VH-VL binders against FYVE, RhoGEF and PH domain-containing protein 5 (Fgd5). Designs and how they scored, part 2

Target 1, 194 residues: FYVE, RhoGEF and PH domain-containing protein 5 (Fgd5), of Mus musculus (Mouse) (q80uz0r647to840)
Amino acid sequence: RALVIAQELLSSEKAYVQMLQHLSLDFHGAVLRALENVEQEGREPLAQEELRQGLRELPAICDLHQGILESLEQRLGDCGEGQPQVADIFLAREQEFEHHAAHILQFDRYLGLLAESCLLSPRLATTVREFEQSSQGGGQSMKHRMLRVVQRLFQYQVLLTDYLNNLCPDSAEYDNTQSALTLISKVTDRANES

## First folded at step 11 (VH-VL; from rd1 with light chain L96Y)

Design rf5
Fold by OpenDDE, fold request of step 15:
Structure rf5 (fold): chain C 194 residues (1-194), chain A 125 residues (1-125), chain B 107 residues (1-107)
Amino acid sequence: as target 1 above (194 residues)
Amino acid sequence: QVQLVQSGAEVKKPGASVKVSCKASGYTFTDYGMNWVRQAPGQGLEWMGWINTDTGNPYYADDFKGRVTMTTDTSTSTAYMELRSLRSDDTAVYYCARDSPYYDSSGYHWGMDVWGQGTLVTVSS
Amino acid sequence: EIVMTQSPATLSVSPGERATLSCKASQSVSSNVVWYQQKPGQAPRLLIYGASTRATGIPARFSGSGSGTEFTLTISSLQSEDFAVYYCQQYNNWPYTFGQGTKLEIK
């Protein structure tokens, strides 16, 4: 049963990374280009810089999960039908999860800044429109897409808890999984406070 | 003055292709997406697709996928729509229309606020 | 795709009277509806966006209302220049889709 859950973790991670890649590689770049136009007009340069900084968390988050995906693929491939070892994948990346924390803390602010910037720049508005309409989810708003980034952490809590419940309590993996859950909870708690 | 000026009327045979141009003036061409809409004689409006004039990325209605190509030339502020494998039922006035964003308390809105004068394309044997 | 259905197909109204045009969406489109006016031999003209906001230069006698799946365009007191074909359009999702139009004619 633990192996089955780990496989679900892997499959869902693949889908999540695909979504993140679209945000990080395509959307992020397009928005930055559009923001340059706004900057040239000399309008609210500090606000624009803050927006750019906030959006930089997306590539970092994408890199984090690409690494997680690669590690999951490797671990599940190596164990075959044996006991998987996946908890340390998260523990090894504790510092990188701070990008999620930053994303959560800045969420309302950068969405507000994005909206204001779109008001000032038809080009930016057009860019955002394009991405909203081309979304894998059938035209989801940018806000919704950004929320999906955060939602993955809650999915980790559910999946890892289920994983934990199917491990031997005396195993090292059990202890590591508990630690991983604690790590994720520290980040998700910030989401709940926002 | 903000305006879109389209190319002249076309007469084509079935199976041929037509390319309609739409030249923008009075605003920054690459700041706004461009729609293409057609209207058969005595009928309603039909959306064909949308193109990002800055990136050149087009999005087509399903009914036209594989048969239509939208492009832009930023140096001349001109949008193009090519329709291939023409049929008699493609006879219509073709419009380019600027896609403009609006904002209110309910969020972002979009409307085609600037239209070309239309290009009549007649497909006849 | 989202289907937009307008009613009636033809509306006959006298000058000075109120005209009410209906537009229904096959699924919810929130407030993401625009209205256009088209006169013979001319391109459409944007009247209303966001279901209820008049575009620049549009007279106050034009008003839009509705949300979700039911939308209405109202002309409070018809002027001679208002007799035309009116189209609703949703921009909630691609593809953009238009209603079939309502012809407003003089009674």
Scores: ipSAE 0.753, ipTM 0.911, lowest interface PAE 0.5, mean pLDDT 93
Fold by ESMFold2, last read:
Structure rf5 (fold): chain C 194 residues (1-194), chain A 125 residues (1-125), chain B 107 residues (1-107)
Amino acid sequence: as target 1 above (194 residues)
Amino acid sequence: QVQLVQSGAEVKKPGASVKVSCKASGYTFTDYGMNWVRQAPGQGLEWMGWINTDTGNPYYADDFKGRVTMTTDTSTSTAYMELRSLRSDDTAVYYCARDSPYYDSSGYHWGMDVWGQGTLVTVSS
Amino acid sequence: EIVMTQSPATLSVSPGERATLSCKASQSVSSNVVWYQQKPGQAPRLLIYGASTRATGIPARFSGSGSGTEFTLTISSLQSEDFAVYYCQQYNNWPYTFGQGTKLEIK
């Protein structure tokens, strides 16, 4: 029951890390290079500077989630164990998670800034086009891909709530999961205030 | 004046290769992707691939993978397409065409707004 | 790969009349269709992008419509210079694909 939900957390984290690696390693560098050319030509400096700042956090966000994925793989790869223990993975990274989550929650606004910047820069539009067409067999808009960055935090809330509901209330894992949910809820509540 | 000027017509034997050039002027070459499109005599248009002119990253249609190489030279604002192991059914006019973004109320769009004059490649035994 | 199918292959129409050209996609391409005009010995000319938006300098007698899988190019009050081959092309996904063309000729 709980194990099935923990396996879903693992598989969805793997998919999320793959998406983040593509954004962080390929898209981020290409966009920053395109923005440098726009700077020389006198494009929208305020919107593009905010976009640059947001995108510079991508490598660190990717590293955080790679660490979460590796820990999940270790805990759930030991198939002889009957009860999963995954909540402490989030708690062990509490401060780093809180720091980077604030930037993750701004990604929907960065999508708007990207669209505005593309209007003024054919190089940036071309960069976005290449990424859209190469990364997923050309099936998804950039909007959908960047929205997934934001959605992960809310997915954690859903998955960990379902996980909690399938744990023994007297267990240490129940208490840890409740603490992890409190951590994630704190971050998502801050986004609602902004 | 935005313009794409291609190299002249070529006659080749089967098994040879051909390299067509496409020189851009009147715009910033590295701001737009470049398409290559061919048209056999009396037939329709066939997309061969696209290249990022800034990075040099090419993307080829499946029918041409393994036989085509697309490159750019940013210092001369020139795109190149080389087709190897030529066959008689490769006889066609080969076009370069700029991939341009457009915006309207429904969002972003793409179209090939600037085309080269075309390069006839004739492959005969 | 998205297949674009045009009909009819040849359309015979008199000057001053209305021509309607059809283009069908094998799967949804949203509104991501371009129409080109090509005259003998010339490169294609961009007419319509986004299924319905005229490119700069294209006369108002050209109009496009459609979404999903069905698209139409309409030319009202045909002029002598409009007799050419017309291609639709989808840009939803690489590879870009073209219809096989509709030849518009004088009746």
Scores: ipSAE 0.590, ipTM 0.872, lowest interface PAE 1.0, mean pLDDT 86
Fold by ESMFold2, last read:
Structure rf5 (fold): chain C 194 residues (1-194), chain A 125 residues (1-125), chain B 107 residues (1-107)
Amino acid sequence: as target 1 above (194 residues)
Amino acid sequence: QVQLVQSGAEVKKPGASVKVSCKASGYTFTDYGMNWVRQAPGQGLEWMGWINTDTGNPYYADDFKGRVTMTTDTSTSTAYMELRSLRSDDTAVYYCARDSPYYDSSGYHWGMDVWGQGTLVTVSS
Amino acid sequence: EIVMTQSPATLSVSPGERATLSCKASQSVSSNVVWYQQKPGQAPRLLIYGASTRATGIPARFSGSGSGTEFTLTISSLQSEDFAVYYCQQYNNWPYTFGQGTKLEIK
């Protein structure tokens, strides 16, 4: 039934937010701290500013999904057999999904800027190395970790399609779920065109 | 002149602890991570762990987890490794080694390019 | 943990000859292998990083190759100073692991 799929959406969102928090707290903060040291050495401040600007998307994506998780917990966390209503959680946040679109369109450039900055700064290279090695998945590249950020959108497409197929077509939740799928598809379509 | 200078040889009894120092000079200490590697007599090399010299965050190989503590003092550019609950098979030369980044046509790489002279720790009853 | 296995344990070679040392990883490490040389009573010396790139100041007679799980260090036209123990090490991920060493000795 639809409730089981909605609960799987909640469970997987918890895991995703945990991953985003590690990226946002550990990586983003460490890179910003290391960039201050590169600027003190008088190296390419324009490239560092562009990198700093692009990395801003990661905390914003984390904030979006923390909000989604809180709303899912509120709607699904209590005892009850009632019909789930979760699709509007996504629709209410349409503007915030633009942070995902910005990430998709620009992260390759910002990863390149990070790599260039590491050439100029052993401290930044050491910082990136520590982040890559200190988590459970030793040897994972920065590109792989950043691509996991967008992977969730494809998971939403799968889960929401399965959810839709288990809703009454006459229900408002069916219509809202179709609208949520359209919203997610617009963001992922930008990934395909790049 | 880039170098790592370690403290002198130690003789210890089983159950004791040892703390080896590694003083860096000729480069910015906090720019590079520090490895600790040991070598028992007639044996190969064994990685013990790595420490971020700027933050002091250590990461230990599983065989040493619980018995080793790695620290730094950035004001003196010195790294420390302490090994506790010593056993006779801990007899070895202990090295500090700088973890340095490299770049070539295939991308980024890492290597231990600067090593301390080694500190012999002998554990005997 | 990635296990690095070197062969042979000992290689007896005449000066002027070619030596070939092997290193196998228990899983793919891409090109993330370094080679070290160690002489008696000395710390290891970095020779090759990235499986194939010579470190600064290393003579051209040292060359490395390999990718994935199989790696080779080749020393052409051996000199008297080349007789030592050689270690491979992977840096693909922590823990860093070494092969057990290949002793290169005079025949």
Scores: ipSAE 0.577, ipTM 0.872, lowest interface PAE 1.2, mean pLDDT 86
Fold by OpenDDE, look of step 11:
Structure rf5 (fold): chain C 194 residues (1-194), chain A 125 residues (1-125), chain B 107 residues (1-107)
Amino acid sequence: as target 1 above (194 residues)
Amino acid sequence: QVQLVQSGAEVKKPGASVKVSCKASGYTFTDYGMNWVRQAPGQGLEWMGWINTDTGNPYYADDFKGRVTMTTDTSTSTAYMELRSLRSDDTAVYYCARDSPYYDSSGYHWGMDVWGQGTLVTVSS
Amino acid sequence: EIVMTQSPATLSVSPGERATLSCKASQSVSSNVVWYQQKPGQAPRLLIYGASTRATGIPARFSGSGSGTEFTLTISSLQSEDFAVYYCQQYNNWPYTFGQGTKLEIK
C-alpha cells in the first residue's frame, strides 16, 4: 500500500509539474516581456522590479519540482514491487524549498503588484488575460494558479502522512519520511503565519 | 482620437476568400488585443476570435477554426481577418473591436470599447 | 460555450419610462458581463462592464446589476436616443458570447 501511495505521489507530481511549467515558462516569460515594455515607458520602475523579484521564485519552484518528479520516476521505476525510497528526495532538496517559503511570504504582495501593474499597462493586462484564458490554464485566475503552488505543499503533507502510516515503523524510510514531513511543515507554517 | 478604420465592402462568390483590414490610430496598437465580431443581416453579434497584437497569437472561436486567420502588422497598426471558403451564410458585417481592460475593486474587466465602422461582406452566387 | 439569453426579445416602452432588460447566463460568469447598445447602421457601443460599471461617457440613467447567472440592464428614464438594440456579452471565458439582443422600441 505504501507503493500505491508513492505512485499517487508520482502521478500528482506529473500533473503539478505540467502546471508549473506553464506558469514558469509561459506566464512568467510573457509577464517579464510585458514589464520590459512598461519600463520603457518610465512607469513605476520600483514596483515593477519588486514584481519581477517576486515572480523569480516560479522558475526556481518549477525546477525544484521537476527534480522531484525525475527522482520519483527513477525511484519508483527501479523498486518494482519492493519498498520505494522517496522521502530522501525531499530531504535532499531542503534548501530549494526556501523558494516556496519566499513564494508564500510574498504571495499577496506580488499579486497586488501584478494587479496594479495591469491597471497601469494595458499590454500587461492583455498578457495576463491571454494566459488566464488559455486552454492550459483551465480558465483559472492567476491568483488561483499561484495558490496551487502553495497548496501542493499541503498535498505533500497529506500524501506523505498517508505514506508514513503504511511504512514499517522500524524502517529507515519511516524515519526519513518523518523528517520530510517536518521539512514540509516548516515551509507550510510560514504560510499559516501570513 | 482613438479609432479603428476598416476596409471597404466586399462582394465574393461562394468558395472564395475575403481579407478585411482594420487600421488602428490614436493609441498604441500593441497595447490592446483585437476582437473580430460579425453580424449577419438582422441578426445578433457573433464573436469570431481574438488576437494578441503584441505577439500575434490568435485565438479563434471553434466555429471558425480552419477557415479564419487573424494577423497583425505592427508597423502599420493594422489587424487583418481572412475568412476562407466563404458561404452564403457568411454574409455579414464584420467588425474589429479593441479589447480593453478595466480594473476595479472586483478585479479585471474587459469590454470592447472601440469598434471599427464595420465591413459588409456579401457572399452570393 | 456559455450561452447568454436575453429577454424580452422586444421591449416596447414610452419615453420617460423605465426599461428593464434581462440577461441570463447558462453558467456562472461572476460579474464578467458587458452591455452594448447598437443603433441601426452603427457599430455597437459599450455601455456597461463588470456587470455594473458604466463606461466613460455613458449617461447615469443607464445602470447594470447582477452576478452569477442573472443580469439586468436598467434605463431609468428613456430618452429618444435610447431606442436601440441592446446586447449582453460574457467575458468570463473564451469564446466570448453574446445574447441574442433586446430591441427597445417606442411604445
Scores: ipSAE 0.772, ipTM 0.919, lowest interface PAE 0.5, mean pLDDT 93

Design rf5
Fold by ESMFold2, last read:
Structure rf5 (fold): chain C 194 residues (1-194), chain A 125 residues (1-125), chain B 107 residues (1-107)
Amino acid sequence: as target 1 above (194 residues)
Amino acid sequence: QVQLVQSGAEVKKPGASVKVSCKASGYTFTDYGMNWVRQAPGQGLEWMGWINTDTGNPYYADDFKGRVTMTTDTSTSTAYMELRSLRSDDTAVYYCARDSPYYDSSGYHWGMDVWGQGTLVTVSS
Amino acid sequence: EIVMTQSPATLSVSPGERATLSCKASQSVSSNVVWYQQKPGQAPRLLIYGASTRATGIPARFSGSGSGTEFTLTISSLQSEDFAVYYCQQYNNWPYTFGQGTKLEIK
């Protein structure tokens, strides 16, 4: 049943946005502050700038998914039983998914740069440790948390495929869901090329 | 010279509180987290919690939540641990210990490489 | 929380001999184990981190091994100053947890 799957998409999006908000607000800000201190001490300014630039993708990804969540809540929060319409929420945001593509392409590089920066900065290492071990962070490593950012796209593929299989094949929502799957698959194909 | 110097021994009655200080020198205080660890006479080591010395964000072991408060004063490079509602079985040596990162080919590691000298807190009627 | 169990509780060994101390975790901690030495009236001293890497200034006679749930500290050619209590600790997750200690005694 398509409506049940659309509501699962909404509920899982809520959880994902909460994770992104913790990652982009608490962690990202603290890391940027720590990087400013390392730059004052003067080593490898290009590596630090690349890390800073890569980490800026996280707030952009968070903004994207906050918008998706708000749209899903509006479409499904007051919706009675019937055919849901959610696929265009993704299609309207095609350009914003480029932030995910950028994150996927540079994932291992930015983890390496973070590790190198932590070697140079005990404050940054301490910041990462606190985030990893805090109750908000759930005890998972930074690598796993940043991997979770990417894993949502694969979850979308599963959810939207199940959704598609429960739609009337001649409906507009069916066609739009196929287009949304194509959009998501283009972004995830970059992960397979890595 | 990197060191942690703690306040002196305390004798307290049950129901009182104690506040132990830990002053850091020889390194940048706000770059490292601080652990508090205690050891009852003849017993092993017990982790009480950790504090981010830059932000002051504390994290407490469950057995101590509600009774312990950890704070810092960055202007004096000093960490504090206050334990309230003292009981006789809180008699222990209390240590502060710096939480230090280490790196090797297998990744990041953590260890308490700098310890205070310990503060004996005796709780007796 | 992760329980760390040390054995034996007491180990009697002569100077110049080898001592082997064991530490077992209740669940996998990868290689996230530290070993400490503690003498009476003193704070613990960090010996080994990452299960096998000696801290700065620790003599080569101290070595560590293990991963997952089983860990070993070995002290070769024991010196008089090595008779102390030894603790393992995991740092995989908060709360940090320690083994109950192994006391190394002469003879």
Scores: ipSAE 0.565, ipTM 0.861, lowest interface PAE 1.3, mean pLDDT 86
Fold by ESMFold2, look of step 12:
Structure rf5 (fold): chain C 194 residues (1-194), chain A 125 residues (1-125), chain B 107 residues (1-107)
Amino acid sequence: as target 1 above (194 residues)
Amino acid sequence: QVQLVQSGAEVKKPGASVKVSCKASGYTFTDYGMNWVRQAPGQGLEWMGWINTDTGNPYYADDFKGRVTMTTDTSTSTAYMELRSLRSDDTAVYYCARDSPYYDSSGYHWGMDVWGQGTLVTVSS
Amino acid sequence: EIVMTQSPATLSVSPGERATLSCKASQSVSSNVVWYQQKPGQAPRLLIYGASTRATGIPARFSGSGSGTEFTLTISSLQSEDFAVYYCQQYNNWPYTFGQGTKLEIK
C-alpha cells in the first residue's frame, strides 16, 4: 500500500523533472539569449534585468527535483518488502524548497515582466512564440506552464497524506512523513496568501 | 518604409525546383518570424511554414514536408523558400509575410502585417 | 489541424449597407482570429486581430466580434473600396489556417 504510493511518487517525479528540464534548459536559455541581444541594442535594460533575476528560480527548482528523483530512484530501486523510507529525502532539502516559495510569491509579477518585455522586444516575443508552438502540448501559454511548476507541491500533499495513512504510526517513517507534510504545507500556504 | 520585396515570376516544368527570395527592409530582420503562404489561381490562402529568422529553425506544414526548404541569410536580410518536385497544382502566387506580435487588453496576438508583393510560379510543360 | 469555415461564399450588398461575414472554427481558438482583406492582384491586408481589435489605419466601420468557435466581421456602411475578398485566419496553433474566403460584391 505504502510502497505502491511511494512508487507513484517516483513515477510522477520523473514526469515532473522532464517538464522542468524543458522549461528550465530550453526556454530559459532561449530567453536569456534574446534578452542579451536586446541589451546590446540599447533598449531599456532595467526591466529585462528584473526578468532575468526572476527567471533564476526555474533552474534552482529543476536542480532540487533532479536531486529528489535521484534519491527516490536509489531508495525504491531495491527490493523493499518492508516499509519504504522516502520522507527524509524531502526533509534534507528544506532550504531548497524556498525556491518554490519565491516562485509562488513573485509569480504574477514575473508574468507581467515577461509580457512587458515581449511588448518592448519583438525578438523575445518571437522566441516565446517559437517555444509555445514547437513544444509538446502546443498552444499552452507560458502562464499555464509556470503554474504547473507549483502544482507539484499540491500533488505532494495528496501523495504524502495517502502515504502517511498507510504507515505504522509508531514508525520513524510516519513521524518523518508528518514533518515532510508540514514542510510542504508551509510552502503551499504562501500560495494561498497571494 | 517597412517592406518585403520578392523575386520575379518563374515558369517551371513539372519535376523542377523553384527558389523564391524575400528581402526585408525598414526593420530588424532577425526580430520577427517569417511565414510563407501560397495562393493558387482563384483559390484561398494556404500556410506553408514559418522560420525563425534569427536561428534559422524552420517549421513546415505537413503537406509540404519533404518538398520545401526555408532558409535565411541574415547578412542580406533575405528569406528563401525552395519548393522541389514541382507539380502542376503547385502553380500559385507565393507570399512571404512577417509574423508580428500585438498586445491589447485581452493579451498577446499575432498577425501577418507586412506581405511581399507575391511571386507567381507557373508549372506547365 | 483547425479548420476555418467562412460563410457565405459570396455576399452581394449595396453601397451604404451593412455586411456581416461569418467564420467558424472546428475547435476553440479563444480570440485568436485575424481578418484580412484582399483585392485582385494584391497581397492580403490585415484588418482585425484578436477577433475584435482594428489594426492601425483601419476605418471604424470595420468591427470584429466572437470568441471560441464563432466569429463575425461587420462592415457598417459599405464604401466602394470595401468590395473585396475577406479571409479569417486562426493563429491559436500551427499550422496557421485560413477560411476559404467570402467575396463581397456590389449588388
Scores: ipSAE 0.598, ipTM 0.876, lowest interface PAE 1.0, mean pLDDT 87
Fold by OpenDDE, fold request of step 15:
Structure rf5 (fold): chain C 194 residues (1-194), chain A 125 residues (1-125), chain B 107 residues (1-107)
Amino acid sequence: as target 1 above (194 residues)
Amino acid sequence: QVQLVQSGAEVKKPGASVKVSCKASGYTFTDYGMNWVRQAPGQGLEWMGWINTDTGNPYYADDFKGRVTMTTDTSTSTAYMELRSLRSDDTAVYYCARDSPYYDSSGYHWGMDVWGQGTLVTVSS
Amino acid sequence: EIVMTQSPATLSVSPGERATLSCKASQSVSSNVVWYQQKPGQAPRLLIYGASTRATGIPARFSGSGSGTEFTLTISSLQSEDFAVYYCQQYNNWPYTFGQGTKLEIK
């Protein structure tokens, strides 16, 4: 059953990456364009810069998960019916998960800044509205979409735990999976503190 | 003064196309999305679609997909709505309406706060 | 799509009296409802947004309430200029959808 769980991990990662791509490519780009117009008006440039900087985490997170997805596809494609090796995919990217930590700690602030900026700029508000109402987003608010980024880490905890429970305790994959869970937990703990 | 001025009444045959214009003034045209809403005689309001006036990206109601095209000309601050393959039941007053954001403690809200005067399109054999 | 249903279709009220108009959504739309007033031969006029906030220039006698699926527009003391058709609309999701309207007429 470990393989089945790994396949579920892969399947859910595909869906997650699609969502992230929409956030990082479409939304991020659109907001930046709208903010350029606001800057010309000379309104609260520092707040806008902070917003831009905060939103940079989205592309980074997207890149992280694209890499994870590619690795998962490769590993599961090669193992056939054997024991997959997936835990090291997460361990190899420990530093990149710091972007998630940053997202967790700052996304409320960024959402606040976004809201304030939208208040000052009808164009930005319109841009955000378009994004929220787009079919790719399922009509979810920006807040909900940002929360989905956080929720994925908790999903990892659940999936990897199930995966662990179906591994041989004497296997290297078992040990690596425990390490991966520890890694994810370090990041999610920050979410619980916020 | 903020206003939307639409083109004049049209009379068309079934199967023909009509293009209605909506010229904005008194505000930055590209700052606000534009809705198109129609109203058949003696009937209620029907939303046709929305266009981002900055990017030109339109979003159509399903009932009009394939028959409607919304466009903008930023140089003239004008929105356009073209409806093709006209039928008798397309007879209506067509409105452009600015989509305006509002923000309060509960979040973002939207309302059509500026309307064109309407364009009557009559489809008759 | 979300269906908005208004009631009654026609409401007859005397000047100076209170009018209460109802709007129901087929599913929850939170507070994402607007009310419009339309007089014959004119475009609609925005009255209320966010279910309960009056638009700029709207008299205090107009008030909106409700959340989720049930919404109400109230005119506390009807003036002669208030006799018109009123529409509710949800903006929770595209497509935007309108109620069928309530005609407020003089009794």
Scores: ipSAE 0.750, ipTM 0.909, lowest interface PAE 0.5, mean pLDDT 93
Fold by OpenDDE, last read:
Structure rf5 (fold): chain C 194 residues (1-194), chain A 125 residues (1-125), chain B 107 residues (1-107)
Amino acid sequence: as target 1 above (194 residues)
Amino acid sequence: QVQLVQSGAEVKKPGASVKVSCKASGYTFTDYGMNWVRQAPGQGLEWMGWINTDTGNPYYADDFKGRVTMTTDTSTSTAYMELRSLRSDDTAVYYCARDSPYYDSSGYHWGMDVWGQGTLVTVSS
Amino acid sequence: EIVMTQSPATLSVSPGERATLSCKASQSVSSNVVWYQQKPGQAPRLLIYGASTRATGIPARFSGSGSGTEFTLTISSLQSEDFAVYYCQQYNNWPYTFGQGTKLEIK
């Protein structure tokens, strides 16, 4: 049963990374290009810079989860029918999860700045519209798509808890999974407080 | 003056293709997406697709996928719509229309605020 | 796709009277509805966006209302130039979809 849950973790991570890649590479790049146009017009340069800074968290988060995905694929490929070892994948990346914390804390400000920038630039508004209407996004608003980044952490809590409940309590993986859950909870707690 | 000027009327045989042009002036062409909408004689409006004039990425209605191609030339501020494998029921006036963003208390909104004069395409054997 | 249904198909009204046009969506489109006016031989003209906001240059006698699935365009006092075909359109999701139109004719 633990192996099955780990496989669910892997499959969902793959889907999540695909979403992140679209968000962090395609959308991010398009928005930055549009912002260059706004800057050339000399409108609200400080606000634009703050928006750029907020957007930088997306590539970092994407890199984090790309690494998690690669590690999960390797671990599950090597374990065969035995007990997988996946908890340490999260523990080894504790510092990188701070990008999620930053994303959560800046979420409302980021969206506000994006909206303001769209008012100044029809090009940016068009770019955001295209992204929201794209098939990969399922017609979800930018806000909803950005929220999905945070929601993945809650999914980790659910999946890892279920994983934990199917491990031997005397195993090292059990203890590591507890630690991983603690790590994720520290980040999700910030989300709940925001 | 903000305007869209389309190419002239076309008469085509079934199975042929038609390419309609739409030249923009009076505004920055790449700042706004472009819609294509057609209207059969005595009928309503039908959305064909939308193109990002900056990136050139088109999005087509399902009914036209595989048969329509939307493109842009940024150097001439011109949008193009090509419809292939024409049939009699493709007889219609074809419009290009700018997709413009608006903002109010409820958020962002979109409307086609600038229209071309229309291009009549007649498909007859 | 979201289906937009307009009613009535034809509306006969005298000059100076009020006209009320209806538009229904097959599913919720929030306030993401526009209204267009089209006269014979002309391209459509944008009247209302966001269900209730008049576009630039549109007379005050035109008003829009509604949210979700029910929308209304009202002309408070019809002028001679207002007799035309009116279309509603949703922009909540691609593909954009139009109502079949309401023809406003002189009684």
Scores: ipSAE 0.758, ipTM 0.913, lowest interface PAE 0.5, mean pLDDT 93

